VH-VL binders against Large ribosomal subunit protein bL21 (rplU). Designs and how they scored, part 4

Target 1, 133 residues: Large ribosomal subunit protein bL21 (rplU), of Prochlorococcus marinus (a2c733)
Amino acid sequence: MAEKPAAKPKAAAAKAEAKDQSDSYAIVEASGQQFWLQPNRYYDLDRLQAAVDDTVTLENVLLIKDGKNDTTVGQPYVKGASVELKVMDHRRGPKIIVYKMRPKKKTRRKNGHRQELTRVMVQSISIDGKALS

## First folded at step 4 (VH-VL)

Design s17 (from n3d with light chain D50A A91Y Y96F)
Fold by ESMFold2, look of step 8:
Structure s17 (fold): chain C 133 residues (1-133), chain A 120 residues (1-120), chain B 107 residues (1-107)
Amino acid sequence: as target 1 above (133 residues)
Amino acid sequence: QVQLQESGPGLVKPSQTLSLTCTVSGYSITSGYYWHWIRQHPGKGLEWIGSIYHSGSTDYNPSLKSLVTISADTSKNQFSLKLSSVTAADTAVYYCARSEWELFGYFDYWGQGTTVTVSS
Amino acid sequence: DIQMTQSPSSVSASVGDRVTITCKASQGISSYVAWYQQKPGKAPEPLIYAASSLQSGVPSRFSGSGSGTDFTLTISSLQPEDFATYYCQQYNSFPFTFGQGTKLEIK
């Protein structure tokens, strides 16, 4: 049960987490946004209808880069490409507006007064069943 | 204030299971933080063992994954490490640590450490 | 695994000196780097997170810089309490990994 992916992940404002220094990554499309995902890195998304430890598979992959290898570009999606996510936890944004003006964006406005979030870990990025991670 | 304290046996025989507990004071382990085990080998660097999340979900260093279990007991405000089939290579100082949710993997508080020796 | 390589492995310095310790990641880790100070018999203590942000209570003589693969910890004017071993650590991706340490000793 815990392994089944959620049907429709709702994307949060994920930003590029690292500079591309010949690392593997995928650009996926969800809810009209693009997300740059790298293996073995976590990201915060809009709340998913999935349980902790569930696996969520994203298949709307616009582009895959395989380390030093060439980039595969979709039209609009790369055929046979997927990104496997593990749900780590769910959290509402702080119950009070976040006062700490750290570099991170305040999440309250994304969900009216408190944004609902799901943290996920990228388990693998694959093309035709072959993982790049 | 927040305090983390490791406890468990200082001497473990090869092939046995190492079992350690981290007791958290001044804060609930169910509130907003991630909990980790980290070890430091004699004369070597530090190694992350694994984490347990508020949700109860765990992630482990792949090099140890088949041997490691991390669990929590919320009624005692504790989380624990079990490492099976230990060898002399598992001799180390073991630390528990925490991360804020927004800074996962940055260890802002550490326990004092407990020395574990694996020997006959 | 992302390897974190520190240099130098040790530094001899005097009170008042400026000291620079570097850390190189084997692949890009953006700014997901922390620095820790450890004295003998004690746990590591946090100094810097996000490559350049000072942990609360850390003196301003400590600073961090870098992004991508190359990172630096600087102590602008050494104090007697700064003689310790320093570690960098990446938290960009699993497994989280540490540098091998740099021992800062009294001249």
Scores: ipSAE 0.546, ipTM 0.800, lowest interface PAE 2.0, mean pLDDT 83
Fold by OpenDDE, look of step 8:
Structure s17 (fold): chain C 133 residues (1-133), chain A 120 residues (1-120), chain B 107 residues (1-107)
Amino acid sequence: as target 1 above (133 residues)
Amino acid sequence: QVQLQESGPGLVKPSQTLSLTCTVSGYSITSGYYWHWIRQHPGKGLEWIGSIYHSGSTDYNPSLKSLVTISADTSKNQFSLKLSSVTAADTAVYYCARSEWELFGYFDYWGQGTTVTVSS
Amino acid sequence: DIQMTQSPSSVSASVGDRVTITCKASQGISSYVAWYQQKPGKAPEPLIYAASSLQSGVPSRFSGSGSGTDFTLTISSLQPEDFATYYCQQYNSFPFTFGQGTKLEIK
């Protein structure tokens, strides 16, 4: 009676469930540009007409992702969605040198430009008054 | 050159409030820099406690938010940390640090640190 | 909170060796990573910011790389003064968080 070889235990490949804790985020329109915003992160936006420490609410939210939940896409904006920003400071971006040369007119202009920026902290992303987790 | 120096009691009793001060020299704290408190428990890694900005605005580690207060005294060019209801877990070396606006959250200058022991 | 998982926890090396330390973020943090060196009884000293930018005054044998979630600090040729504990840190989001550290010891 040939002893049946003991079945090697299948090493359960611990699928490292990459806790894709997909962080909540919103895509917003601000100053004619689109920004990917996440809570508790800071961003440089074009100059906002707000004072330091002010709270600014963006309502032009194009898309919201709430963690593992489905993505909500606006048409053109997500109704009831808002992003609350804290103004941290106002700053000037890096100096950009703009060369304009008009060959036939012998005019050379070298201008320096520094974009005015506002650093903001995303405090919350909300839909219908409920903050995303 | 910017210099930061921590000062305060090296010994605090449990349930009391830990108070530390960072004295800044060579630069005004009202300028466009951010000022931070960071601690290191013995034999452990570093923990960010909180920050104060030139505007006076503050941000705190959520794990400590209810217990921490950071303030600034511009007349003395100092900023301070208060940690209430301390326990043995709050025994650490406490550092103050600076970050530039453009590199907010990158700590380019540090104090030498001050050791605080919580014991009865 | 963003977790920074640093590896290895300790490494033994000799002078002249190439040493690599890695840090993995629990989520994407772009290039908002810093590296620090800490010697016993001293405050951390900055080495690298923005994942790959060398702090002024830091020797060129130090370099940083990475983006997103995976970051690396490299010492191309280890010097005697480089034996210390190294920390990665993210400053992409609050709260700022550090790796657990890597102790670099002499072999």
Scores: ipSAE 0.045, ipTM 0.737, lowest interface PAE 4.5, mean pLDDT 89

Design s2 (from n3d with heavy chain S51Y, light chain D50K Q55Y)
Fold by ESMFold2, look of step 8:
Structure s2 (fold): chain C 133 residues (1-133), chain A 120 residues (1-120), chain B 107 residues (1-107)
Amino acid sequence: as target 1 above (133 residues)
Amino acid sequence: QVQLQESGPGLVKPSQTLSLTCTVSGYSITSGYYWHWIRQHPGKGLEWIGYIYHSGSTDYNPSLKSLVTISADTSKNQFSLKLSSVTAADTAVYYCARSEWELFGYFDYWGQGTTVTVSS
Amino acid sequence: DIQMTQSPSSVSASVGDRVTITCKASQGISSYVAWYQQKPGKAPEPLIYKASSLYSGVPSRFSGSGSGTDFTLTISSLQPEDFATYYCQQANSFPYTFGQGTKLEIK
């Protein structure tokens, strides 16, 4: 007997609500990850192909919380939703060491790696062209 | 040894443009730090004005955005503040400050400050 | 703008006293708080970043705590050099904003 609860459209978004006491936020999908974005805050993303001071628009918005209104949940994306970012700079993150085992020989190859990052400032979160912040 | 030093006029007349310069010693302003202006009003306390990254990227306090320009001169290792149309409300001690990349918004070095009085 | 409200506005205390200064943010700001000490005629000097981390050279009698909206700076045993004005500052969102200050005076 394998009774699983039916999947609900809102279950994944419940953990992203404003528990840290923020007014508005959006959850977006980028680079295989979900990010909780608040207006006027910076975030470090995987390197973007954009110049410093360019604006970048993210439209893969999974959820929007308006501090005035109810939460809007996408299926999978909230239609008409966008997040505008300003590129602040590009930088390499902390160096990490990775090992690669070769299948034919039991040996390891040491490689240094630093993730390429783009720092962005969230300028606005919008639904249907109307900014929430 | 890192040192920040503000320079500029101590007295400015109303409606004029205030121009201040911060000279950085011990580090290049292109070394990945963020460079800020912060002022302290006699009765209103501390107010963040804005920042510049050496590439020219800036952002400003919205309350001042239409009046403020921050710029950098990498050849002189300096960054500067221009504040237009000053009034008595702009009388303050003006500080330049630094923040590191991983601690953006945390001001780890401050200049000694320069007093600016707006008066006829 | 996120308002930072400090309490009290002034404190009279004696050497050796434990002093607590509080700062309340108008919105949740996680742990993105700094504290500064300013002596008369001098620039502010950083004490604490990320709510609880001391800058290098800051005496261990200073400590910070809090998350969300409520933050505290504590001086465990007041020394003569600690008489100054203290400011909290949020580093969560533009524009960065400061509390109104708490003046710590000799009683």
Scores: ipSAE 0.479, ipTM 0.786, lowest interface PAE 2.6, mean pLDDT 84
Fold by OpenDDE, look of step 5:
Structure s2 (fold): chain C 133 residues (1-133), chain A 120 residues (1-120), chain B 107 residues (1-107)
Amino acid sequence: as target 1 above (133 residues)
Amino acid sequence: QVQLQESGPGLVKPSQTLSLTCTVSGYSITSGYYWHWIRQHPGKGLEWIGYIYHSGSTDYNPSLKSLVTISADTSKNQFSLKLSSVTAADTAVYYCARSEWELFGYFDYWGQGTTVTVSS
Amino acid sequence: DIQMTQSPSSVSASVGDRVTITCKASQGISSYVAWYQQKPGKAPEPLIYKASSLYSGVPSRFSGSGSGTDFTLTISSLQPEDFATYYCQQANSFPYTFGQGTKLEIK
């Protein structure tokens, strides 16, 4: 009775938990809109009253996620939180045609609109003067 | 049509500073574009070095930030790269490139490249 | 830094073949991807911007697709002049990073 060789336990391939290096981010309020901002990324905001190469600080931070820490939610803003932005350039958005018709008055108006935008680069997200990693 | 041309020494000694210039023709460097340096090590991929904007604003690859300086001479319609303390790892073909404002980060025009060898 | 991983590293194909090259980003980068063609001894030439938009003068046999983390460059019918190395690049954040390249060779 030949003893069936014990099946070598399949070495559980240690799933290297890809440390989801959860990128730090902040949700900010600017110009009545909410933006999801991450460091070293570019965003188009409504026209800022700043020159190219200026640094602008946003303080209306609604939420901060530190990749290593828990999410901090503001009420309504996270106290001590700020986002530092570098103004890259100013531009105009795509042309939007607004067509308004008043049926009873037989009036038709066609207006073109181009939104003024500012391209910014997020330099840092900070809480109490400490930059998030 | 915009044209970019790299120029500089093909040989640099270790620990010296590599200096390259990109001459732009057909377009003013002050026209609202971003001007970039990119290099390619032999047999390897492409590495972005940094950019300069017409306002003088610059940013660099963090891996090279302490060693890189990009500047512009608007009177000559040129922008330059300086890389200090070079090693054999800095041997590469160096390209200058352009990106438009609307297409920031997309390189639409490239120079032909210049080969730089770091050797004693 | 955002890593761009291309596959395959090399591909052998014949004229007339359909060729697909993929690029995977280490994180979500929306549609901020470019594709370049590089021939030996030449500078890279732009093919695609914003993941799927063709540069002017690029043949229609080239196409790009994808969003988020997975991107694809497709050549619908390979021509003799298409044998080259192709690179993807992310334009989402600093530093800009490129894929390692895919060498397309004649079979």
Scores: ipSAE 0.011, ipTM 0.626, lowest interface PAE 9.5, mean pLDDT 88

## First folded at step 8 (VH-VL; from s17 with heavy chain G32D E100T, light chain A50K)

Design n5d
Fold by OpenDDE, look of step 9:
Structure n5d (fold): chain C 133 residues (1-133), chain A 120 residues (1-120), chain B 107 residues (1-107)
Amino acid sequence: as target 1 above (133 residues)
Amino acid sequence: QVQLQESGPGLVKPSQTLSLTCTVSGYSITSDYYWHWIRQHPGKGLEWIGSIYHSGSTDYNPSLKSLVTISADTSKNQFSLKLSSVTAADTAVYYCARSTWELFGYFDYWGQGTTVTVSS
Amino acid sequence: DIQMTQSPSSVSASVGDRVTITCKASQGISSYVAWYQQKPGKAPEPLIYKASSLQSGVPSRFSGSGSGTDFTLTISSLQPEDFATYYCQQYNSFPFTFGQGTKLEIK
């Protein structure tokens, strides 16, 4: 018996015929982690403080690749670069077991952790307000 | 990110036991995941062999149940497959894979696969 | 065992085309269907779980639908990198079973 499926992600079939910018990507910093993001793809990020269907803009862009164009590397961030994300749903990641042992103190701790995540869709990557092609 | 890597002999003689190991990195196999073996015959579809839960509980394909043993070595962060009495029909690419607890049976991560040929 | 029957076995299409692949289960399996993409010499890569949920990192041009016995994978606008073999899979019951695959080829 498969346990209770988590909440129905409303597949908002947003028909955004956005041209699959398959060759464009950005590396962004979010929640202390780096993510490789491409337009029109879904990603799980750490929990964002936004509602479902909200648009969130990430400004900490470390690198942008615009198709066949040269790669722009930030120092530390690419100036004027941003990534627009649409919040699709909030979810919990898989349960992981965190085992901590302190040998000298004979203390063993086994804790379960579920990371709070937000599923987002990358709507666009832009530099100076211009979306990448 | 989790990585799975299959290892073992690429050639096994008929009637012998095929032994493969999947080494997991990035995540502990003691975490709340299922670990799977899947194979693909040349030019054919995919066949689920069996699974092991982090607790050690196993599930096997009924077609292979009598011949298959899946085990885990938590100390090495590995799980293994043993298939006894192999025949030419067992020639395949063997994959190890993972499922989360929430999506048991959905294989979200795969190894690169290892080719095993059964030949005299 | 639950049989998963894919159709078509092969399909030829052009870049930009809408492509639909169907999978029929021999019995009701609710929404416990996954879709995978496999390129030659590579392991299958997950696309969709729970019939309609996209795997992280999967392009939005991929979509899944269906419940019960009939399931569909749709690529809204085919890209060059999408030419591959696709598999449906049920994980409703043991043993887990796959469709025979659909080879998507360039026209």
Scores: ipSAE 0.023, ipTM 0.624, lowest interface PAE 7.4, mean pLDDT 88
Fold by ESMFold2, look of step 8:
Structure n5d (fold): chain C 133 residues (1-133), chain A 120 residues (1-120), chain B 107 residues (1-107)
Amino acid sequence: as target 1 above (133 residues)
Amino acid sequence: QVQLQESGPGLVKPSQTLSLTCTVSGYSITSDYYWHWIRQHPGKGLEWIGSIYHSGSTDYNPSLKSLVTISADTSKNQFSLKLSSVTAADTAVYYCARSTWELFGYFDYWGQGTTVTVSS
Amino acid sequence: DIQMTQSPSSVSASVGDRVTITCKASQGISSYVAWYQQKPGKAPEPLIYKASSLQSGVPSRFSGSGSGTDFTLTISSLQPEDFATYYCQQYNSFPFTFGQGTKLEIK
């Protein structure tokens, strides 16, 4: 097989440049957890103290991936970065059974639990007030 | 078993506001569902218009955002679509639909559709 | 917007045939794909959600597969009632978008 090195790298680069990819995301820290957020997608978070239709801004951004551009890594946070969320609704999640192994009793403890949730929509990811999406 | 029924005028003049209502039966509109409007153009296929949750929170297709309003009337168990400044391009079959909270954007029930023609 | 490119545009097939319809997303959408069947004068009817989960009441001859960007609807043995138009639809991101449809016709 005769493979021309310059043609293959150029063809791959040209296809990548012509390819419209919207694989942008941000990794944010909230409530001691990390969330991988994509634009225009909804996520269920632990209950937030915000009203429906409020905008919530997350500023503790650990990393931003800008499509096929550079990945920006925070030290610890990406300076000037933010993610805007719109609150969609609040509700309790489904009931689950949580087993707790009591160390002293050799028994299982069954507890019912319903997690309080807020559904949010990622509206934008920005650096220095300039939206990536 | 949920049932959805669209109602409204079948003929609307250009530049007027199109108003449609979806009547929900079998479940309360305040149940844990999202309520949607979707239209089907003769030449352009299916297009999602927007959704509403019983809290009043709405999401709209950006292509229509400045022209569309979706609202709910929980006392009548209905939700409605208003589309302003219509043109012939808004001629379509309009459907209401629902999705569960868990499967937001998957339309598991549809109304039968109502044909709207925009003509002078 | 996420573009859903559906192929073929139409298929001519006989009762008993196996038919495969494909749908390609312009970016990764995990498994957030639904398939619908629509007969003339009727609303679309759900067949498949989450790429491969069969909607209640849908015959087992329908199946879905795929993840990421490439998705397939398969009808394993066509029945007379399966002649219709089929749509794929993504619900990963706003706005929710549909393929342009595949018309399945009797030969």
Scores: ipSAE 0.463, ipTM 0.766, lowest interface PAE 2.5, mean pLDDT 84

